# VHH binders against q84jc2, part 200

Target 1, 232 residues: q84jc2
Amino acid sequence: MSKMRNLVEEKFLEFYESWVIQLELYLHQLLIAHNNNTMSETELRHLISKLTTHHKAYYTAKWAAIREDVLAFFGSVWLNPLENACSWLTGWKPSMVFRMVDRLRKSRVVLVEAQVKKLEELRVKTKFDEQKIEREMERYQVAMADRKMVELARLGCHVGGESVMVVEAAVRGLSMGLEKMVKAADCVRLKTLKGILDILTPPQCVEFLAAAATFQVQLRRWGNRRHYVTHS

## First folded at step 12 (VHH)

Design ld71 (framework vhh_8fcz_2)
Fold by ESMFold2-Fast, scan of step 12:
Parts: C-alpha cells; sequence; structure tokens
Structure ld71 (fold): chain B 232 residues (1-232), chain A 126 residues (1-126)
C-alpha cells in the first residue's frame, strides 16, 4: 500500500510540476493579450479555450489519481506548505474567485449592469453549493466517531487476520467517501469557472484568467521563497 | 542592473529563416521562464513563444507553431528564437521578455513592464 501511495504521489507530482509550468507560460501569453487591443475576438476565444482545456486536463488527472489514493490530496507533497494552508477540500475555494471578478469592476473593460447582476447571482449560488459540501464534510467527520469506528479501534488491538480485513474495508469506505466529496467540490469549481466565463466578454475573460493565474503562480512562489529564506 | 539584449534581426524574403538571440544579465537567469513577444507595425504587443526555466517545456502562438522554435542555454544565459518559413505577417520588432513574480499584478493593472529589451527588427518582404 505504501508503495502504491508513493507511486500515485510521484506520478501526480510529475504531472503537477509540468502543469504549473504550462500555466505560467499561458499566464505570460494572457498578460500580453490583456494589453493588446488589436487582437480579434477569434484570437481571444482561442486563448481562452487553451486555458479552459488546461484546467480540464488538471481535473482529469486529479480524478484518476484520487480514484487510486484520495488521501494523497490531503496535505499534498506537490504543494508547498503555504499552498496546502490555502486549500479548501484539496483545491481553491470556489467563492474566492469572485475576488478576481471584483478586479474587473476597476478594469479598463467595464462590466455592464446585466453582467454585474448575473455575476452576483452566480456568487450566491456558488456560496450555497459550497456550504452544502461543507455540511457533507462535517457529517463525514462526525461519522468517524460513530459506533462502527469505535468498534474498529477496539478490534485493531486484537491479533488476527479477520480484524485486519475489517479495518481494511473500513479504510476503503472512508477513502470512497472522501473521493465523492472531493469530486463534488471540483464540480462546484468547474461550474463556477464556466459560469464566470459564460457571463464575461472575451477581453474580460482574458483579464479574469490572468488575475486567477497570477494569484496561483505568486502563491506558489511566495511559499517557495519562505523555504529559501528559512534555509538562508 | 537587469538587461536583456536582442540581436539577429534583419531583412529576409518570404520563406526565409532567421535566428534571434537574447543575452540576459543582472538576474538569476535559470530562475525565470523566458518569452519572445513582437510588435507588428500599427499593432499592439503579441506574445509569440515561451520556454520554462529548464528548457524542456515550450509554448507557441498558433500562427508560428511548427515554424518557430524557442531554445535556451542557461550556462550562456541566452534565449534563441529559430524562425523558419517566414511570412510577411511576421514583420515586427521582436523583444525578449521575462515577467518578475513581484510585478505580475502591476503589469496586469497598468500594462507596463520593465524587463523587455530594446528589440530587434525583423522585416519579411520580397
Amino acid sequence: as target 1 above (232 residues)
Amino acid sequence: QVQLVESGGGLVQPGGSLRLSCAASGFTFSDYAMNWVRQPPGKGLEWVSGINTGGGQTTYTDSVEGRFTIIRDNDKKMVYLQMTSLKTEDTAVYYCARFPYSELWEYLTTGSFDYEGQGTQVTVSS
């Protein structure tokens, strides 16, 4: 099991490092595009499509990995301590992206009233979906203290193959429950991202994606610099 | 101070090739992804290509994919852009650029960034 956990962690570490490197390259492209008012709508839509495909690739790889070992995503080895501290159910907290949306209200490409209304409606819905998942997580954590888990803790003190099998089945059940919750959280993330991009114009989408990627890249750099300073 | 010095531009016929060079100094070159951006006459800056710190991962704008190759040499602190099958639409001033992490928000807010060089002119005409 430890060997399988190490293999899943190593494979996703390799994937994530490559994925973040590509995100940074896309960020540089977004920053240049954001400041170029001569790009066609077709060119902007193609760039937005590259970013959405890149994010979808992340969730495709993540869901394959959590099927094998969801616990690898709680305290991930491919994230620095600052990134891990900022995680909500193994990723970004959906409602936080509306802080990036708030930046658009001060941008050179102003939001019209109809967009502001739709974004506020999406924000409320996203927060509601987020709270439903938080309630499910609370229920899951409480279930850890139920009679079955107390009984399993007692059985773990016994010597015998039958006790080992029962404990292994319980751990498998716990992992399946976490996998379902992580996937539910990721669905809220993807739905929120799609919702924002559907409301925004292509230039606004570029600015939003640039702001989001800037935050993600800087958070990673800030966490890594802390380690450099500590080492120094 | 931080310097990026581009060279290798010139006049070339359609279908021709050029290799642009960027010499970097004044910062830890191997810590930064590097980019080529260009400004065609009468247009804004266009991102052309990017390369990660180790050189193993590259990205290109669609119009140059398969025709241009970005390469870096960390020991020599150089970035290159190998251009083949050049088209008249490739005519532009080409700049070597990096985006310092501390200034990403400023660039996003103001549109100004300090780490592009003087540029090198590429003219594709018959």
Scores: ipSAE 0.584, ipTM 0.856, lowest interface PAE 2.1, mean pLDDT 85

Design ld72 (framework vhh_8fcz_2)
Fold by ESMFold2-Fast, scan of step 12:
Structure ld72 (fold): chain B 232 residues (1-232), chain A 126 residues (1-126)
Amino acid sequence: as target 1 above (232 residues)
Amino acid sequence: QVQLVESGGGLVQPGGSLRLSCAASGFTFSDYAMNWVRQPPGKGLEWVSGISRSGGQTTYTDSVEGRFTIIRDNDKKMVYLQMTSLKTEDTAVYYCARFPYSELWEYLTTGSFDYEGQGTQVTVSS
């Protein structure tokens, strides 16, 4: 277990680079599976399981890292500025994922009416949970202007053993609050993802996962290929 | 301009081994993950294996995991598939494939796929 900020950022950067490289390889497998009707239902379910396991590995690593330094996930060094600009509470905005689901209506394998109804119910529930978290974040931000923050700012002007310890305890409390909120947001993400995969057939799950991975890989490439005018 | 030339296929007995090669030209080889895909007789394409740009990460379809090894040599612009413990169900034309980043969404939405190579035939039989 490490509590050093620089070490947490370094370790997660190494993890994330490896994780994204692996996601790209899974994406290629998903693209072939989606465009060719050669896999059995059992084989498709196993491929979907590989992707869900990969995403679970991300959250396992993330939750371990935020326990040590949640602030590393606000303006993450392993993400480019475009990826950071698209973040909502340290990750993708849950309701955004339904735009990828809308792609399925244009595919050769169309959604049946029962699936459309269940997806709409899930969309409404997801937006409700999302708004609830946004209200909690607003309350957290307002609390930053509260009495305890004024005391922290005052104590920050004094360097000494006991005052340093009090400031460290207060900062730990603030970080614990942020960790709780980030985990709440991640729970909505995981519930939304699971909900979609539970509603979709295995071929539709493969298409959905391929669309999500394509967007993630493309967003990273778009941000990394951003060019400024070289003349200043 | 872009070329992928597969070789190394042939007739082999069940339990045998083969090493497939893919020679790439017309693009910056080290900028792309590379894949092996196969087409069994009368069927569509099946993804077999993938390797990252540096060669540091590999992934396999379940049916070949532990039997096949994908490797690459960026200096020679080559990707290889070492196949062991071959089964009759491994019989297929094997293609070397790359997915340009600009075409990922097109592959997903249109199903359009262009392979530059002719592939290499692997037949596992008595």
Scores: ipSAE 0.694, ipTM 0.892, lowest interface PAE 1.3, mean pLDDT 85

Design ld73 (framework vhh_8fcz_2)
Fold by ESMFold2-Fast, scan of step 12:
Structure ld73 (fold): chain B 232 residues (1-232), chain A 126 residues (1-126)
Amino acid sequence: as target 1 above (232 residues)
Amino acid sequence: QVQLVESGGGLVQPGGSLRLSCAASGFTFSDYAMNWVRQPPGKGLEWVSGISKSGGQTTYTDSVEGRFTIIRDNDKKMVYLQMTSLKTEDTAVYYCARFPYSELWEYLTTGSFDYEGQGTQVTVSS
């Protein structure tokens, strides 16, 4: 139902706007912490934990929302057009995170040889998991065109309550397939994030999280300036 | 041009209270999140608290949560830090801070930002 879709979109829009505002406040804390050499390891771990919890809260809310309407996450109303254009299966592309890590290697981050090797191993694994999901998406699209699309096209010729119910069941089946793929992609995102944080020292984790949050906040602001809106 | 002017610091006994004020001018105050940061003797800058543009969201460092409250008045272009149950470890110079969006990446790489105020000294002693 359109009313159900509108409620999911409204609820998640409210959540996401609040979530991004909180991310910006955490970013300011990370920026100050990044340039503080006197913070204890325990203090740094608590800050990293706050950011990790914040990202987990996003996926908790997202998974609840996609259970109700996964299609709301393809062309999301809470994202500007630039953010939507940069999306890979409803979120950031996992391998892009390594571009941020590479940029940190050229800054003030001193990575030991063991960390470099573990990061390369994680990059390869992330790329493999990413490609596996892309193959699943391709299979899904082929299956949609072959079986379910043909069924929907056939049923469009039969006007009646029973035909409408069968079409609705087929559409629900398609949505369930998309939900599984989005959750799989999100699992790769979370595994990649956790993997990087497990390899990096607490000061390096703070710098990485600050860089990631900076790009996210700047991308949103850049896209919002590009997007022309009229007030009603 | 852009100015942040802190006040309200002083000497206070452990368990006491102080309210810090920050007067902003030279920019559209309601377009920016505002922060309180502090520098204890012999330590680096420590982030204390942040408040969103509207004042609808606040965040605190663990050591002050439940004891400090950040508030803002956009009409007066003021941000405040209400401090209660003060501890000796709260002794620091307190700064009001704004992070310009155009300079977030520069701050990440250099540790510098333009709109740190002059600071106000808080001493918790005896």
Scores: ipSAE 0.685, ipTM 0.889, lowest interface PAE 1.4, mean pLDDT 85

Design ld74 (framework vhh_8fcz_2)
Fold by ESMFold2-Fast, scan of step 12:
Structure ld74 (fold): chain B 232 residues (1-232), chain A 126 residues (1-126)
Amino acid sequence: as target 1 above (232 residues)
Amino acid sequence: QVQLVESGGGLVQPGGSLRLSCAASGFTFSDYAMNWVRQPPGKGLEWVSGISTSGGQTTYTDSVEGRFTIIRDNDKKMVYLQMTSLKTEDTAVYYCARFPYSELWEYLTTGSFDYEGQGTQVTVSS
């Protein structure tokens, strides 16, 4: 799946590799913090803040990059095939983070009934927002196929400037629509992450963030292994 | 046979300096991020600092930021912690640690972690 890389892909690849390296360092800090019941609330909140700032930095860089080339985020060269296969609209599927939340039910710091209720309400809302985006994406894809493919077919006999201009206009329209969809999906991701962290206590936030980062780091490692090693 | 051997601890006055060393063997050192972790008397394990595989990225716990520096030498298979402006609150047993990818979920779920070394005692006292 080697492709020639454009400047946006090269720049974001460099950013993402550094970002994941830093995530792994924060994961190590989270793992130690998770197993230390003597940390103060202030210390835990500072650590949680480091992780939320790190995730916000990712979206800042991503949104700058998609303004230049949103298509780079579909089948990203900085992600391995397994990471790409697990992606939903260029990132993690928002409702899937509640699977990380489920492990908190077995943690040393038990979720209280009020937290469980708020997390389930958030889960339902997240799934609703997710489904709205899926329906919009489906409508967008159908519209692109119907309108632009018909126009391209009409121009198929005209080789050169007019066909090239129609293709360029179609690609621009596709890119603008996809940018809107990707930003909408990222907004649901950020709202879901913030909502979970607002409901959880600081020790529970640390465990949640550690679980999420562990999954992300291990998914990357599993995908970087040869197929015959992971699927044998 | 994975080994991590810490050294360089000792008794030091407040405001003093120490350099801790960790000698690694039995694994491909350059493939792992390395960490310093400490256990103060009567407290649990505290993460202190981490360094990426290349040494190009480092991070620190807030209480040591600006006072401690983590560095590594991949050719010598060493990681160091340069400690300056030491405080009584820095008194702890210091451990050198790596986190194998295969053990991340187990560490998270069971809390069991083998440091692979005995640690080095740092005592900051008048």
Scores: ipSAE 0.712, ipTM 0.901, lowest interface PAE 1.3, mean pLDDT 85

Design ld75 (framework vhh_8fcz_2)
Fold by ESMFold2-Fast, scan of step 12:
Structure ld75 (fold): chain B 232 residues (1-232), chain A 126 residues (1-126)
Amino acid sequence: as target 1 above (232 residues)
Amino acid sequence: QVQLVESGGGLVQPGGSLRLSCAASGFTFSDYAMNWVRQPPGKGLEWVSGISYSGGQTTYTDSVEGRFTIIRDNDKKMVYLQMTSLKTEDTAVYYCARFPYSELWEYLTTGSFDYEGQGTQVTVSS
């Protein structure tokens, strides 16, 4: 009867399912590479480049989609409820990746003091950038409440096409604010990821990317099992 | 109960071709991505190729891209590796492998991976 998903949601669902399947295949390659100490630096750098390109493809597709419908990313149909519950402004929380970095202290390739210092500086900057965005989100939510009250009052005075026009204008204004905020959050994500990879050696980059991908795949699996049980 | 049985290896000259086969049993084959992994003499395990659960997506290590093709038949519970333009550095024992979700963290943390097959030897020599 009613449309359950719009064109943007359908296209991104298809893209995301394919993207996650490819991530799992890259994860298998990373896991084997991580445990092979006979790989050259050139081979490791090429594998890291494949993962970096894969992540860039995600943000390219995401930014095209949010330009058309940012609201699709708040409660996304391509994510299970657990993935949605763990999201911070439509994606992973940037500071959370430093928990994966902490695993490198226990790895076969030990972090040198210069790397530890740079990673700590990056962690502090990342948390500061997150807090700044969180304050902007709080201000946005207050502004949304003010706008909603005005629009509810105005809607009480309109009928037919006029009511539709007012709702469309309100949704457009809300979407523009959210789009800017999501892009700001994604910029922090990309800067954090690039910063970590720039500090780490190639073997450490492989371990970091493997840990991050393992967590992402496991989170999706855990959520899908709970979602399936709920619907069965 | 889970078994992976590899076959199709042998001696071949550089530039030759071989087709490896893997017969799977004891698990829901179509729920798992499948992989080919190899161990050259004196080296660690190298990931060669992977295929998604449906067969709709494949990926390869750069050194075999364009030379090897991974294929699966979910009805027959088979995965194949078609190898062409074989090089001396392709000499290795080839294993068919799956990565169950429950083993991902163990593999990452312990550095140990128990493949469920016995492998098949590929020797490229003139």
Scores: ipSAE 0.710, ipTM 0.897, lowest interface PAE 1.2, mean pLDDT 84

Design ld76 (framework vhh_8fcz_2)
Fold by ESMFold2-Fast, scan of step 12:
Structure ld76 (fold): chain B 232 residues (1-232), chain A 126 residues (1-126)
Amino acid sequence: as target 1 above (232 residues)
Amino acid sequence: QVQLVESGGGLVQPGGSLRLSCAASGFTFSDYAMNWVRQPPGKGLEWVSGISGRGGQTTYTDSVEGRFTIIRDNDKKMVYLQMTSLKTEDTAVYYCARFPYSELWEYLTTGSFDYEGQGTQVTVSS
């Protein structure tokens, strides 16, 4: 069990480190594209496609990994403590992304009224879906505590019995429930991302993706600095 | 403090090749991704290519993919851009660039960065 868990964590750690390094390279391209007007609309759409493909690759790898060990994603070893503290159900909180969208209102390429309306509709829908998942998580945590209490009571009464089998069944049930919730949260993330990109023009998409990637890269660097000693 | 010195530019005919070099100093070279950006005559900056700090990952703008190769030598603190099948559209001043983590948000909001080299001119013409 322990060996299997270590393999999943090790494999995803290797994937994630590579994935973040590639994100940083895409970020540099986005920053230059955003602050200059050298790229055509077709070229901008190709750049946006590279970023969406990159994010899709992350969720493909994540869903394969959570099928093997969903618990690896709660307090992930490939994330620093700051990144873990900022996580909502193993990833970014969907409604948070609208803070990046708000920046577009102060951008060189201003949002038109129709876009503002669609973005607000999407924000409300995203928050509703988010709250629905939060209610499900609360019910799951209550059920988890109840199941744990029952299993602990059984273990205390039947020390030499079939306690291992009962515990294994309970843990499997808990893991399946968490996997379902994590996938539901990721579906909200993907729908929110796609929704925003569908509403925005290509230059606005580039700015949005640049802002999101900048925040992600900086959050990782801020958390990693916690382990470094400053100059005397 | 930080210095980036580009070289290797020149006049070349369409279909020709050039190898650009960038000598870096004043920072821990292997901790930073390095980039090549270019400025065509009368236009803004265009990002060309990037390479990760350890050299394990590279990426290219679509217009140069398959024609350009970015490489680095961390022991020599050098970044190179090997350019082949050059086109007249590749004519530009080429800059070696580093994006410090402390300045990413500043660049996003103001568009200004101070960590570019002096540049090297590439002219592709008959």
Scores: ipSAE 0.718, ipTM 0.900, lowest interface PAE 1.2, mean pLDDT 85

Design ld77 (framework vhh_8fcz_2)
Fold by ESMFold2-Fast, scan of step 12:
Structure ld77 (fold): chain B 232 residues (1-232), chain A 126 residues (1-126)
Amino acid sequence: as target 1 above (232 residues)
Amino acid sequence: QVQLVESGGGLVQPGGSLRLSCAASGFTFSDYAMNWVRQPPGKGLEWVSGISGKGGQTTYTDSVEGRFTIIRDNDKKMVYLQMTSLKTEDTAVYYCARFPYSELWEYLTTGSFDYEGQGTQVTVSS
């Protein structure tokens, strides 16, 4: 193509850059809050709500964008190659978040047995939901190599009025299938995030969110530096 | 050598205004978000406000939103905190802070960060 980006990609790139800069500012607030033992539960809950709202804003923008062009989210231009390599179905892998949870076991505020049990139950459920989506994606990828799809591709090579209509209908169906899978993956992400925050105390939520944001910001920085070395 | 120097604190009456300044040196100023944090008497550090490296984005803690404005001048390597409608609850030592990417995990673990200045005292009292 003569362009590296379409309009959906350009708009979401602008959104995402602003969203990540805002996440970094919230991270700084979380880091100070995490190290302040004199904050009230109400103050901590307000901060947690800011982060939750920020993440919801990301999914609101993403779902609007994938309605227009879901393929923009596979190999996203607003992510560096390292971020893209670490992506699972256009975002973070839900089960990886329990590595941030494991850090809480070493924090100043120790997890009680009831919390550990609920977190393990959530981990198992999250992994199950994740594997279900992976099986759906595998079936989708296999279907792309199906004999019928190869026949549709051949029809597209012989551009005529009738062939164009058939190919357009098939491509629309493929895009709808991908959109459904991406939304399903995002629902698992949001359910996992909400589940963890519901189990943790406010101080533990602040530490968890700070760890997650630190990882995200660091991954972006490291990938941007290494991209220059390997790909100019 | 990284250095942050705060100034502009003082005694003001409730409802008054004050402008704090932070002079930065020893690093590429526009590459880093800058923050104002404060320590009220008998309490831990509270994050007050942050501004992105290029100044395009700002964030405030709920208790100061609408009353405080953070601004930066990258050419002068300065960060300012414009405070209006001051309350007795705003009484604190105010610090200018930078969080280097290499130290985020250390700060999360230990609570120690090394690019904090000496602070400037703000007292809101009649």
Scores: ipSAE 0.725, ipTM 0.903, lowest interface PAE 1.2, mean pLDDT 85

Design ld78 (framework vhh_8fcz_2)
Fold by ESMFold2-Fast, scan of step 12:
Structure ld78 (fold): chain B 232 residues (1-232), chain A 126 residues (1-126)
Amino acid sequence: as target 1 above (232 residues)
Amino acid sequence: QVQLVESGGGLVQPGGSLRLSCAASGFTFSDYAMNWVRQPPGKGLEWVSGISGYGGQTTYTDSVEGRFTIIRDNDKKMVYLQMTSLKTEDTAVYYCARFPYSELWEYLTTGSFDYEGQGTQVTVSS
């Protein structure tokens, strides 16, 4: 329903704006922590925990919202056009975070051989899971163009609503399929993040999280500048 | 020219209070989150607190949570740090810090912490 959809969009826009502002504050904390080699492991792990909790809060809110209106997440009103253009199944593409990991190989703290091996194994697993979801996405898109679905849509248009209930049921089924697929993609995202953080040392985790947050904040600021309105 | 001028530091006894001030100039103040960071004797820079551009959100390091309050006045281009229940561990030089969005990658890659303030000394001692 359009009224329900508008409410979901408005609520998530309010949540997302607040969430991104908080992410930027955490980014500043991460940047300073990254440059402080006197922090204890306990202090660093606490900071890492703050960031992982923040990311989990995002997915908790997102999953609640997509149960009400998954379509709100395709072309999201809370994202600028650049952020939407960079989206893969309503979020970041899991394998792309390994570009942040590659940067760690050139950082102040060198990855040891055991970490490099585990990260490569995780990268391969993540790419496999990502490709599996892409195949499922293609199947859903093909189902949308399926002869039976096309025939139901045409029948509904020409019979003046006599088949409207059947068409509505088919559309509802497709929406439920999209919800399942989006949740599967989000699970790969969360598993990938957890996997990376489990392999890295606390200082490396801080650098990785700082790199990821920097990219997210910069992408948003860059995209927003295209629509920037100067006020006194 | 970006300028940040800190003031309000001093000597205070444990359990005491101080209010630090930061006067900003040379940039659109409300476009930037502002931070307080400190350098205790013999340690590196430690992030203390941050406040969003319009003041709607704040965050604190655990050791000061409930004791410190960060406030901003965009009209006056001021950031404040209200410090209560001060402990000897709070002894440090306090800096007001801004992170320009165009240079976030530079801060991450070079490790250079960019601030234009000179800092203000806080000493908590009996």
Scores: ipSAE 0.623, ipTM 0.864, lowest interface PAE 1.7, mean pLDDT 84

Design ld79 (framework vhh_8fcz_2)
Fold by ESMFold2-Fast, scan of step 12:
Structure ld79 (fold): chain B 232 residues (1-232), chain A 126 residues (1-126)
Amino acid sequence: as target 1 above (232 residues)
Amino acid sequence: QVQLVESGGGLVQPGGSLRLSCAASGFTFSDYAMNWVRQPPGKGLEWVSGISGSGRQTTYTDSVEGRFTIIRDNDKKMVYLQMTSLKTEDTAVYYCARFPYSELWEYLTTGSFDYEGQGTQVTVSS
């Protein structure tokens, strides 16, 4: 029974399950494409476009959902505890993708000097944007702990029409602030992803997207098997 | 032991139809997405189609979209590829493939994995 879930959580859980299953099918296509050096540039670009469109669909659905209930994305019920523990402002940490690029380079990816320079410039910009958002979130968390907010929480414990309205207004204000920060973080994610794909060649894009999807799929699977792994 | 056995290939004329079958054993079939991949003469391995473990989601490569249909029967542990409007460029050895979760990263880095079957030849010619 879904008595502990609101409508936004139920709708996004259904969407996310389908989205991840589709990502896994695209991952299989990427893995085969990565190991086939006879594919045309047009075929590779089309595959990259499918993945880009799939990620854009995720953010379209997410932004619709956070307009209704941003708090559903903090401790998401559609994510396992490991996925939630690895989240930075409701999603992947943008700078993490450069670790994936570095790992691919150490593994197989051959990058020319011009690409290395552009990736380093993008990495620095991405880390700067992350730190700016982290400072904004810290200020927000301090504001939530202020005496005024604590007193509003106390007032809300006394059931009455007036106190209920005051608590609802305060929660609405907090939710709007969180929504703005989540959207800012998602914009950094999308800009970082686009930036990397613009720098890499089509074969390198396929390998990068395959590595990213592999990590995402495996992280979900590891988290889902947590109880069996810890059982003595 | 994991086994995948493909069948149903043959010689057909352009515009013809074939149904490929893959019999799976040795694993919990419904827990895994299944794929059809092919190797045309003188080319590398091409991904053709995939189906989720439940059968609710399917995906196709552009060149076969609208012409091929991937289906699975979890009770019989079978996956099928229904091919229609066949073209000469569809000539290839067709393989049924499962991607083991433990080997995804290895496949990405080395290009090897253990769950590819023996294949079935499809030849489209007059």
Scores: ipSAE 0.690, ipTM 0.891, lowest interface PAE 1.4, mean pLDDT 85

Design ld8 (framework vhh_8fcz_2)
Fold by ESMFold2-Fast, scan of step 12:
Structure ld8 (fold): chain B 232 residues (1-232), chain A 126 residues (1-126)
Amino acid sequence: as target 1 above (232 residues)
Amino acid sequence: QVQLVESGGGLVQPGGSLRLSCAASGFTFSDYAMNWVRQPPGKGLEWVSGISGSGGQTTYTDSVEGRFTIIRDNDKKMVYLQMTSLKTEDTAVYYCARFAYSELWEYLTTGSFDYEGQGTQVTVSS
């Protein structure tokens, strides 16, 4: 009787493993493109589009999965412990991608002053949107401890049919609330990514996407090996 | 010592076919994605195709999709590029490439890297 993961977790684990393998292949393409100053703007835009399509595929699959079971994403079995430690509301923290942007300021591809200003404006807006979602999560957590939830927890100790129905309806309501919050967080992620790509030139977009993918691939590798994370 | 040895290049007419081979040694072959990259005359390096360590996933640059097929044989430690419907624009030196995880940040930060393969010349002309 082994019940180590549910169907949503099994399906998304299979999807995610395949998605990360494909990301690594795109990373190799980005690394070669970054070294090639003879690529046309059209060729670079096609490569950037390939990466944005890949990220959209992730959110399409994720939003379908959270519709079925959002709680699977708060106990993600497809992420290793290191990846989970770095997660914010079921994914990457939007403001952290500006660390990859900061790298562009010290690269051989120089940002112009107008880009620096727009990126700073975007950074401030992203941080504001993050804080708004954090406040919504805090309100959600407080609501979980209110009188109605205490009453439902009490009813959960009874095996009557109507009590079961009431508890199931309440749990469904809670899951819908979490689903909305996860989608709100993902919308901030997508707005931030789009905003950065809209500000950067195609060569800068390639370097940014390569840096982001390198970090994601390396973090997964370090966590999966676990010998880099020794604990007393 | 990592070694990659490419072969199979040659002169071919437009519309022709060639199969490139890469023999790998000095590392756990199945742990690494393998890539074919090319350098056309007067241009920089272009990524052509990649294949995952298991061989379960492949990807291609737009200009070769549907014409080229990348395959690997992990038991023989070989990766191949089957090229069909060759065009004059496919003329290049073709390199077999592996990106070690320990070198990903180096490739990104320096903007350059050394090719581990010797390369094989493909010339498409009448």
Scores: ipSAE 0.699, ipTM 0.892, lowest interface PAE 1.3, mean pLDDT 85

